# VH-VL binders against o74797: the designs that were tried, part 33

Target 1, 157 residues: o74797
Amino acid sequence: MGKFALNLNAELTGVKNLAPKDEESFYYAFKVQCSGCREIHDNAIEISRSETHSIPGSKGEANLIWTCKNCRKTCSFVIEGPFSPYNDSQETKKVLVLECRGCELVEFIPQGEWIANGAESNTLFDEIVLEDDWYDYDENASSEVSITNLEWSISKA
Below, E stands for the ipSAE of ESMFold2; O stands for the ipSAE of OpenDDE; V2 stands for 0.75 times the mean of E and O plus 0.25 times the DockQ between their complexes.

## First folded at step 18 (VH-VL; framework fv_zimberelimab)

Design j04 (at its last look DockQ between E and O 0.04; V2 from the best seeds 0.00; counts 0 for: pae O 9.1 > 2, placed apart)
Fold by OpenDDE, look of step 18:
Structure j04 (fold): chain C 157 residues (1-157), chain A 124 residues (1-124), chain B 110 residues (1-110)
Amino acid sequence: as target 1 above (157 residues)
Amino acid sequence: QLQLQESGPGLVKPSETLTLTCTVSGGSISSSSYYWVWIRQPPGKGLEWIGSIYYSGRTYYNPSLKSRVTVSVDTSKNQFSLKLNSVAATDTALYYCARYIGWQFTGDSYFDYWGQGTLVTVSS
Amino acid sequence: QSALTQPASVSGSPGQSITISCTGTSKDVGRYNYVSWYQQHPGKAPELMIYDVSNKPSGVSDRFSGSKSGNTASLTISGLQAEDEADYYCSSYAGRYGWVFGGGTKLTVL
């Protein structure tokens, strides 16, 4: 059992308020390590606030219940707190916290679409993909925008 | 030392827009550690969250009010504001501005500072 | 957004212990440990008494304690004193619903 934090460090140029698109239904993908057998699984799990599952043997609920294919240990994942939009360019910031039981988060897979606003124009960019460096142009600000040098990390919260 | 103070008209006509401003003193609004929040309390009733804004301008709204609410921040003035459109008698309330401590930095999550509140009456 | 459910009123004699419940759903109280309690005296702004289910800020009496089970959080006030007479509100983070407050509980000290 433990709380884990997703951290982001990125260079923001001309954009702010970086966050998942439709955060409530966004699926956060993580590689996990089973606390039972200590195996790191190749396939990432996906966790969303929109999902709720009953925890076996408990009155509690989790966003995801996952069973280790190796040792059959059950893990539960709960997203805690609101997503913290990323605004501090080139600084490592905690953007999400999860409570994990039975497993540990080891790697974040930045799949899906993200949103951000033009730093000056507030123009909404709602088709941002962060698997690689992202580049676009802000017509209202007449300037290039980008999100580069992305570094995702997991730490204990 | 941190102080929040609400300001705005105490009387608003139905269908008009209510505008309130919260002035923050004793600390900077330009902090990634906090959300800045509007909460209201109708006379003799409970508290209702209206909306929150991050220092960067990212907003969160009560779903029941989202279509009518706009929260904004002015870092240069160390202020954040509330606009509530198309007001009705049910919008009569004591309006509080408050600070919410950010879990992302401290691990804690709560409203720690409140203004004194400003009464807004919606009446023709 | 519906409020968290609190009893409308509770009462107790000086020295007694009382408990105020705050019932939410699996999307708020049951999901997060971000439950806080606030005390409000007449004509005053709410004041933080408990945060993160059971933590007390500095300056708050040890007579105040908090707990949670399932979708219900509880505020317990031991050694009830006249000064405790006030309205009490619970609050919780609620995911997509932002933040939510309870309906409030009027505590009367007899």
Scores: ipSAE 0.008, ipTM 0.620, lowest interface PAE 9.1, mean pLDDT 92
Fold by ESMFold2, look of step 18:
Structure j04 (fold): chain C 157 residues (1-157), chain A 124 residues (1-124), chain B 110 residues (1-110)
Amino acid sequence: as target 1 above (157 residues)
Amino acid sequence: QLQLQESGPGLVKPSETLTLTCTVSGGSISSSSYYWVWIRQPPGKGLEWIGSIYYSGRTYYNPSLKSRVTVSVDTSKNQFSLKLNSVAATDTALYYCARYIGWQFTGDSYFDYWGQGTLVTVSS
Amino acid sequence: QSALTQPASVSGSPGQSITISCTGTSKDVGRYNYVSWYQQHPGKAPELMIYDVSNKPSGVSDRFSGSKSGNTASLTISGLQAEDEADYYCSSYAGRYGWVFGGGTKLTVL
């Protein structure tokens, strides 16, 4: 069991408040390592704040209950607290915390849609894809915008 | 033995709403281990995922159809249903319901039980 | 691209091996090891033949095998028999509980 932080360092140009588009229903994707058999799974798991499941043999609940394919031990994942919108260009900041039982988070995959605002404009960017560097044009500011050099990391919280 | 059976009209007029129901027998639809899925196959073409539902009511839709599709579940009748609005000739297809085993439950991802399919024709 | 690409048809003689390709993208076949293959005989529902790229459910012949390289998955049928004549579909998980399917391949046994 452990508490893990998801950290982001990215270069923001012309945008602010980078966050998941619809955070309540957003699915965070992680590669995980089972604590029982130590296998690092090739496929990511997906965790959403919107899901609630009973933990087997416990009175508690989790956002995901997952069974390791290799050793069949049950893992649970709880998203703790809100996603913190990222604003600190080129600084590593904690953006999300999860409590995991039975396995550990190894890698974050930023799939799904992300949202940000033009730094000085009223422009909303709500179709951002972060699986690679992202570039767009802010028509209201007549300037290029970008989110580049993304570095995601996971640490013990 | 788990079985799935589609039911609904074989003919629907253009611009109307198609409603199909899948009845599950030999097992419970309210299991936390499965997703219930609609898939269609237009004549002479491949399969297309339409949408899925978890027994709690949580839905997932093919983005290309999302604006016209609704999937629902009725656990008291052991059924789940598809509504497709504003149908056109391109919605003519063989419609299947299926059970999906999700990766969180077994570490595997596939459709293990399919209905026999029901042909829906969109024409006057 | 939202659909997986398969050849429209393949053929082979009894006893030969054939391979059916299934090409996707880096967001489905290339990202996940959740590729499945389904056999469909005329008038019947699809039946699972291969899951998770290369695994076989119980009762599926050892003549069927699956593999993947990059964005392309493959189904190989060795020792081809008349009963193998059918349509074959691949599918891949595409994230957030979504799936993409191939257009299907008609296998003809000569």
Scores: ipSAE 0.340, ipTM 0.751, lowest interface PAE 4.2, mean pLDDT 89
ESMFold2 (binder alone), look of step 18: mean pLDDT 89; pTM 0.860

Design j05 (at its last look DockQ between E and O 0.90; V2 from the best seeds 0.82)
Fold by ESMFold2, look of step 18:
Structure j05 (fold): chain C 157 residues (1-157), chain A 124 residues (1-124), chain B 110 residues (1-110)
Amino acid sequence: as target 1 above (157 residues)
Amino acid sequence: QLQLQESGPGLVKPSETLTLTCTVSGGSISSSSYYWVWIRQPPGKGLEWIGSIYYSGRTYYNPSLKSRVTVSVDTSKNQFSLKLNSVAATDTALYYCARYIGWQFTGDSYFDYWGQGTLVTVSS
Amino acid sequence: QSALTQPASVSGSPGQSITISCTGTSSDVGRYNYVSWYQQHPGKAPELMIYDVSNKPSGVSDRFSGSKSGNTASLTISGLQAEDEADYYCSSYAGRYNWVFGGGTKLTVL
């Protein structure tokens, strides 16, 4: 029943355009709360543009159809619009919008591989893991690079 | 009672294609809540997930095998199949078919029915 | 390759409790509560014993229990009986509709 924004605030040093490595096939992981029974589930769900499923009782489609284990309510999740590459170091910016029916997004888990470029060099970093701070070296810029102090948040869009 | 049974050749020559079929009985493969899965165990090794298929035709593959594997479903025959191209001695294994309960449909994640397995040997 | 590490064998005497470990990573066992255990007697199909870390299907003895801590899941069999001799396998969801399995543990009752 609502649109949710995923927001990021991170400290970027020497890199730009932080985004999922392959957005079409990327699986966004979220912990969710069922709107019907208010249960917060300990296992994250996964939503990907590569998944398309018919919404029960509707002609619409969703990227995930998920049933609450506790109350059996059916929920749907649609990724709306592209991931917006993150560039604004130390500023909170909206990077993704999802439409969720039946459930609320309560926590994002940054699984998977991420991609970024050297800020001035355009050196490609395509094996970034964001479950903790990330550090590397930009060969073309002869400088250290990093993505640190990541703060993910979810708000009503 | 749901049962799964693997069938296919027990011996395959190197460089050829291995084809196995799993026949589902006592239930329908056209279920909105299950995935149909191929798993193997090479001699002396652990189990290895090969690939899965939903009855709509949506597939998922182990990245290490993706270039050589195809899984397909024939809902009219209540069967699903594995093709593994260009086999080598390292593809010698006990091959299982199984049913997987998907977390998105039930909140649980496990394999509830397995075939007995069929041994495939890759040898000249 | 198995992504989950189990001991190759475990043994115990009748009446004892034994524990079989299943060690994965922060991307599977550590991330998801989707760990299951399977018992396989010789010549038989694997049978589900434990799912979702600690849940038992109907008909599974109360002597079997499951747990996890960090990246390691455990199957415990209390009151060990001769009939418990079998191979035991763990599995875990690994994200993105992928699964990882253990190499199996042969349980011997002495």
Scores: ipSAE 0.710, ipTM 0.869, lowest interface PAE 1.4, mean pLDDT 91
Fold by OpenDDE, look of step 18:
Structure j05 (fold): chain C 157 residues (1-157), chain A 124 residues (1-124), chain B 110 residues (1-110)
Amino acid sequence: as target 1 above (157 residues)
Amino acid sequence: QLQLQESGPGLVKPSETLTLTCTVSGGSISSSSYYWVWIRQPPGKGLEWIGSIYYSGRTYYNPSLKSRVTVSVDTSKNQFSLKLNSVAATDTALYYCARYIGWQFTGDSYFDYWGQGTLVTVSS
Amino acid sequence: QSALTQPASVSGSPGQSITISCTGTSSDVGRYNYVSWYQQHPGKAPELMIYDVSNKPSGVSDRFSGSKSGNTASLTISGLQAEDEADYYCSSYAGRYNWVFGGGTKLTVL
């Protein structure tokens, strides 16, 4: 229980400001481990800033209230702070922080579309899929662009 | 004993708005464990998810239909509705309302109760 | 979301075992164990036969079973009976509160 950080290490070529597209409504997918029964669930949960749910027995709200299928323990997840656009190529950087109660984040599952800007041209690339290496061409900069060697990790924040 | 029943016009003209209502009986829409869903099936074709709504009013739409779809819920009437704007012939389909088991609540994901469906034909 | 791929039709004789495949992507069938199967007789609404890849609701015959490998889920019907003749649809959670369905498979019992 506590705060967890999503970290990213990737090689950026010709692009900057890597971030989720429409971050407010973006769903971050994580595999989680229940702190109650310690089971790691095969199916990822999804957390979005656009979701708001009342925490049972509390006046607080969470972006996701999740119930462990095995032991029925309830977990709450809150995204804290904004997404930090990734710019530090080949360096591991914290990009997101979540408050998790009752569960632990164990793995990030990349999904959805991401955005980035041409490093020099500022051209917007808004259909980036990060489930694998991404390659494109910056017409304004007349150069190839890519995001490769993506490594996601979870740590305590 | 849960039952879902679709209702609405069976004929809609092109460019008009299709409106359907699903009446739920034998159970409450105001349950935190379920989502309420619209699914359609064009004649002779497969099923297509349209949109979902939580009892709180939170909606989720198929991206391909998002710009034209509105799903709403009326907990006082134990109903939820579908509006599909600017319909075309391709929107002709059997429209189902269904209950979805929420993965976040149960750990499962499926549609367990379906209405009988209502045919909506888009024709001038 | 693109539809899941099913064979248009399958057939078998009474007593035989048939399998219906449902192929998706790494973003749906391959990513989640939230694959369900539905049986639809003519003029009827779909009925849940399998959920979460291999679980059966109460009342569903044990002749129905489900499995998944990679991006392909499978519905197997053993001891085929005349009453099994119907359309079968697979479905999968596709993330971000999206669902996808297959194009359906018409099962004919010869």
Scores: ipSAE 0.872, ipTM 0.939, lowest interface PAE 0.6, mean pLDDT 96
ESMFold2 (binder alone), look of step 18: mean pLDDT 90; pTM 0.891

## First folded at step 19 (VH-VL; framework fv_zimberelimab)

Design i01 (at its last look DockQ between E and O 0.94; V2 from the best seeds 0.83)
Fold by OpenDDE, look of step 19:
Structure i01 (fold): chain C 157 residues (1-157), chain A 124 residues (1-124), chain B 110 residues (1-110)
Amino acid sequence: as target 1 above (157 residues)
Amino acid sequence: QLQLQESGPGLVKPSETLTLTCTVSGGSISSSSYFWVWIRQPPGKGLEWIGSIYYSGRTYYNPSLKSRVTVSVDTSKNQFSLKLNSVAATDTALYYCARYIGWQFTGDSYFDYWGQGTLVTVSS
Amino acid sequence: QSALTQPASVSGSPGQSITISCTGTSKDVGRYNYVSWYQQHPGKAPELMIYDVSNKPSGVSDRFSGSKSGNTASLTISGLQAEDEADYYCSSYAGRYNWVFGGGTKLTVL
């Protein structure tokens, strides 16, 4: 049990405020390790702030209740606060914090659509896919925009 | 043994709402380990997932149908239902209700129990 | 979400082995080990034959097996029998509580 932080380092060119599209309903995918049997599971779990589940044996709630297939240990995951928009190009920043009980976060799997604004024009880019480097053009700023060299990491918070 | 049975009108006019109910017997719908699902199959075609519901009422819909679909659950009757608005001929299909094993609870993902299906024809 | 790609039809003689492919993307078949296969006889509901790529439910013949490589899952039926003639559908978890099915494959036993 403990808190984990999702960290992002990326090169932003011509864009700012990188964040998940529809952040509240966004599903964050993580590979997890069971604290019971220490197995790392191949399939990523998915956590959303919009989800709420009762924790067995507790009055508390979690965004996800997950059971380890191997040892049947129950894990709970709570997202603490919203995603912090990423603006500091080429610097590692904490963008999300989760409280995890029974499991540890091992790896973040970027998926879904993301949004960003033109750095100067504030143009909204709302179909960004970050599984690879992203390139586009800001018509209002007459300049190329990109998000490249994305590095996701998990640390204890 | 668990059984699922679809029920509802077999004929619906275009632009009207299709309503189906799945009655579950031999087991409780109020289980935290399953999702309850609607799947359809147009005549001579493949299967299409429509929507899912958890016993708590949480729903998940196929994006292609989301704007027209509502799935609900009645734990007191051990039933869950499907509403599909503004139907067209393309909605003609055999509609199945099924139980889904949730990966969150078991680590597995599949549909293990199916109803026999009910044919719904959209025609004027 | 687009359907998984299956061959429209396959055929084999009794006693032979046949394989049905199911091709998805890196976002479904390639991302999760949550591929399942279903057998459907005419006028019947689909029946689970394989789950989680290669697991077999109790009561299903050991002639049925599943595998996956990359974005393609495969169902193999060995020792083909007349009763195996049916439609077969693959399915995969596609993330965010979405599921996708294949277009189906008609298996004919010659």
Scores: ipSAE 0.863, ipTM 0.939, lowest interface PAE 0.6, mean pLDDT 96
Fold by ESMFold2, look of step 19:
Structure i01 (fold): chain C 157 residues (1-157), chain A 124 residues (1-124), chain B 110 residues (1-110)
Amino acid sequence: as target 1 above (157 residues)
Amino acid sequence: QLQLQESGPGLVKPSETLTLTCTVSGGSISSSSYFWVWIRQPPGKGLEWIGSIYYSGRTYYNPSLKSRVTVSVDTSKNQFSLKLNSVAATDTALYYCARYIGWQFTGDSYFDYWGQGTLVTVSS
Amino acid sequence: QSALTQPASVSGSPGQSITISCTGTSKDVGRYNYVSWYQQHPGKAPELMIYDVSNKPSGVSDRFSGSKSGNTASLTISGLQAEDEADYYCSSYAGRYNWVFGGGTKLTVL
């Protein structure tokens, strides 16, 4: 078992408070490695705070119960605490913590929709996609905005 | 052997609510390893996933239908149900219930048992 | 309209091989190895032929095979037989416990 931190470093231009659009229902996608057989699963798994499932043989619950296809071990994943909105342009910051049993997180895939505000205007951007660099126009600030050079990393907490 | 059977009205008037029930026999709907699914097929067209339910009551819906769809489960009757409100002519279709094996439980992902389908026509 | 694109029809003569394509996006077919194929004869429910791109359930003929490249999955039927005449649908996982299906392909055995 272990705790993992998801970290972000990105260049923010004209925006603040980068976060998942609806964090409670957001699905965080990770590639994982089974701790038992060391196989890296060929499909990313999805973990959401909105999913609550009983752990077999336990009174505990997890946000995902997953069985390794290769060795059939049962793994569990728990999101701990909220997503921390990202504001520190070009600094690496911890944005999420997960507790994992049976598997290790090896790569984050920033699927889904993200939300941010114009840094000066507070203009709402609520359809941000981050699988590539993101550019838009802030009509209230009459300026271009962007989120670029995204670097996601996973570290042991 | 596991069998799924759809039941409900074959004719529904526009703007009314369509209710269908799927009865599961030869197995338990309370299994922790499966999702129970509604899929439809408009005449002469392809298949469309409507929504799924886990035996705990957790639901998942096609975003294009989510505002009008409710799926529910009744474990005491070994049944799950579909409600589609405000129906229109475009909701005329064969409606199937199915069992889904999820990647979470087996590492595989597919629909392995289907009902025979029930035709629902929406007309005055 | 369907989320996955299939040809409306294909045809072949007995003994030939045919291939049915299923084109999605980088968010479904291109992202996940959770592609399945279903055969549907007239008046009957769909039947699973291929799952996880290329796996076959017990009892499905070795004449059926599946593959994918990029955003396109393919079903190949070798040694075409009259009973293969049916509609064929692909499906892919699309994330967040959502699924998409193809529009279907009518296979005619000439």
Scores: ipSAE 0.724, ipTM 0.878, lowest interface PAE 1.3, mean pLDDT 92
ESMFold2 (binder alone), look of step 19: mean pLDDT 89; pTM 0.892

Design i02 (at its last look DockQ between E and O 0.86; V2 from the best seeds 0.76)
Fold by ESMFold2, look of step 19:
Structure i02 (fold): chain C 157 residues (1-157), chain A 124 residues (1-124), chain B 110 residues (1-110)
Amino acid sequence: as target 1 above (157 residues)
Amino acid sequence: QLQLQESGPGLVKPSETLTLTCTVSGGSISSSSYYWVWIRQPPGKGLEWIGSIYYSGRTYYNPSLKSRVTVSVDTSKNQFSLKLNSVAATDTALYYCARYIGWQMTGDSYFDYWGQGTLVTVSS
Amino acid sequence: QSALTQPASVSGSPGQSITISCTGTSKDVGRYNYVSWYQQHPGKAPELMIYDVSNKPSGVSDRFSGSKSGNTASLTISGLQAEDEADYYCSSYAGRYNWVFGGGTKLTVL
């Protein structure tokens, strides 16, 4: 039924360009609500650019085809455009857009590995996990770095 | 009735390539509802997922084996296959093929049909 | 090497209840309600006993039940019978179309 934007607001200290580590193979996890039966499912779904599946009854393709267990309607999800690296500490910014048919995105779960660079040093941090606040040390800048107070939100695009 | 049957060598020398084939009978491998899976079990030890394939050719591999493993499907023969390169004694195991239905297709996730397994021994 | 931890063995007498644990991580058992249990008798293929943590396929006895808390799933067998003597494996979805299994538990009925 339409396009959804994933938005991020986080406090960045000493880092820039927060993004998924390997975007082409990254799996974005979302809690979803079926548009047919309106149930919010307790297991997140996973959507990746690396997945290509034929849409039933269509010549089109999607990154995920998912069947709602409660009402058995099929849903499709397409990642549109690139992930936009996050830079504006403590400002809400759109980072990803998805087209969803049959389901709505209701919650993002930031699993997987993320990357960022030292803000002044360009030190690479490529094993960042964001399911909680993240802290590390930038040897080239001789300072602690962090990504904290993450707030993910989903809006209609 | 759907049945899965593994076939291939029982003995392989170290550093050789192990090739196994699973023949699906009583049903079609060309299905949007299922994944086709290789799982192994060393003697007296637990199960290990090796890799999976969708009938379209899309593959998924255990990261610990990914550099050595290839899974393929031949829909015209109703078969799927495993190649494991550079085998060592630690690759000695009972190898199963199985059918998987996943949360994407039905909202449930499990392996519903298994082959009987074929023992592969790696020894010089 | 198994990604999920199970006890190597458990035992019980006929009529007793036993519980087999399956401990994973926040990336598998703790994240997904896609835990399944398989029974394997000697010389036979594994058979599905429990899926999605607690659901039973057709033909599986009501004596089998499943649950989880945090990163640990549990299989409970009530009213233990001789035919329950087997190996039991847990499995969990681990994200990104990957699966992990436990090391197995040998159940002995005394």
Scores: ipSAE 0.628, ipTM 0.851, lowest interface PAE 1.8, mean pLDDT 91
Fold by OpenDDE, look of step 19:
Structure i02 (fold): chain C 157 residues (1-157), chain A 124 residues (1-124), chain B 110 residues (1-110)
Amino acid sequence: as target 1 above (157 residues)
Amino acid sequence: QLQLQESGPGLVKPSETLTLTCTVSGGSISSSSYYWVWIRQPPGKGLEWIGSIYYSGRTYYNPSLKSRVTVSVDTSKNQFSLKLNSVAATDTALYYCARYIGWQMTGDSYFDYWGQGTLVTVSS
Amino acid sequence: QSALTQPASVSGSPGQSITISCTGTSKDVGRYNYVSWYQQHPGKAPELMIYDVSNKPSGVSDRFSGSKSGNTASLTISGLQAEDEADYYCSSYAGRYNWVFGGGTKLTVL
């Protein structure tokens, strides 16, 4: 059992408030390591704040209940609070915290769509894909915008 | 042994709502290990996932159909249903209900049990 | 979401080995080991033949096998028999509780 933090470091040009699109229903994907058998699983798990599941043998609930295929250990995952919008360009910031029981987070997979605002214009960019560097143009600010050199990391919270 | 059986009208007029029910027997729909799924196949064409439902009522829909699709579950009757609004000729298909093995609980991902399918024709 | 790409048709003689490809993207076939294959005879429902890329359900002939490399999964049928003539569909988990199927492949036994 432990808390893990998702950290982000990225270069923001002309944008601010980087966050998942529809954060409440956004599925965060992680590769996990079972604390029981210590196997790292190839297939990422997906966790959303909108999901709720009863924890077996407990009165508690989790956003995801996951079973290790190798040793059959049960893991529970709880997202603690919403995503913290990323604004500090080129600085590593904690953007999400999860409580994990039975498993450890080892890698984040930045899938799905993300949003950001023009730094000066506040224009909404709501179709950002972060598997690679992202480039666009802010018509209202008459300037190029980008999100580059993204580095995701997992740490103990 | 688990069996799934689709039921509903075989003919629906354009713009109306298609409603189908899947009756599950030989096993309980109230299991955390499975999702219950609708899949369709237009005549002479391939398979298309429509939507899924967990026993808790949580639903997942194909983005291309999301605005028109509603899947529901009735655990007391061991059934789940499909509603497809504003149907057109392109919705003519063989509709299957199926059981999906949930990856979160089993570590596997596949559709193991299928109904025989029910043909729904959209025609005026 | 777009369908996985399969050849429209393949053919082989009895006793031969044939392979059906299923090409997706880095977000489905390339990302997950959740590829399954289904056999469908005329007028019948699809039947699971392979799951999780290479696993075989009980009761399925050992002539059926599956593999994956990159964004392409493959179904191989060895010792081809007349009864293998059918349509074959691949499927993959596509993330965020979405599933995608291939366009299907018609296998003819000559």
Scores: ipSAE 0.820, ipTM 0.928, lowest interface PAE 0.7, mean pLDDT 96
ESMFold2 (binder alone), look of step 19: mean pLDDT 89; pTM 0.890

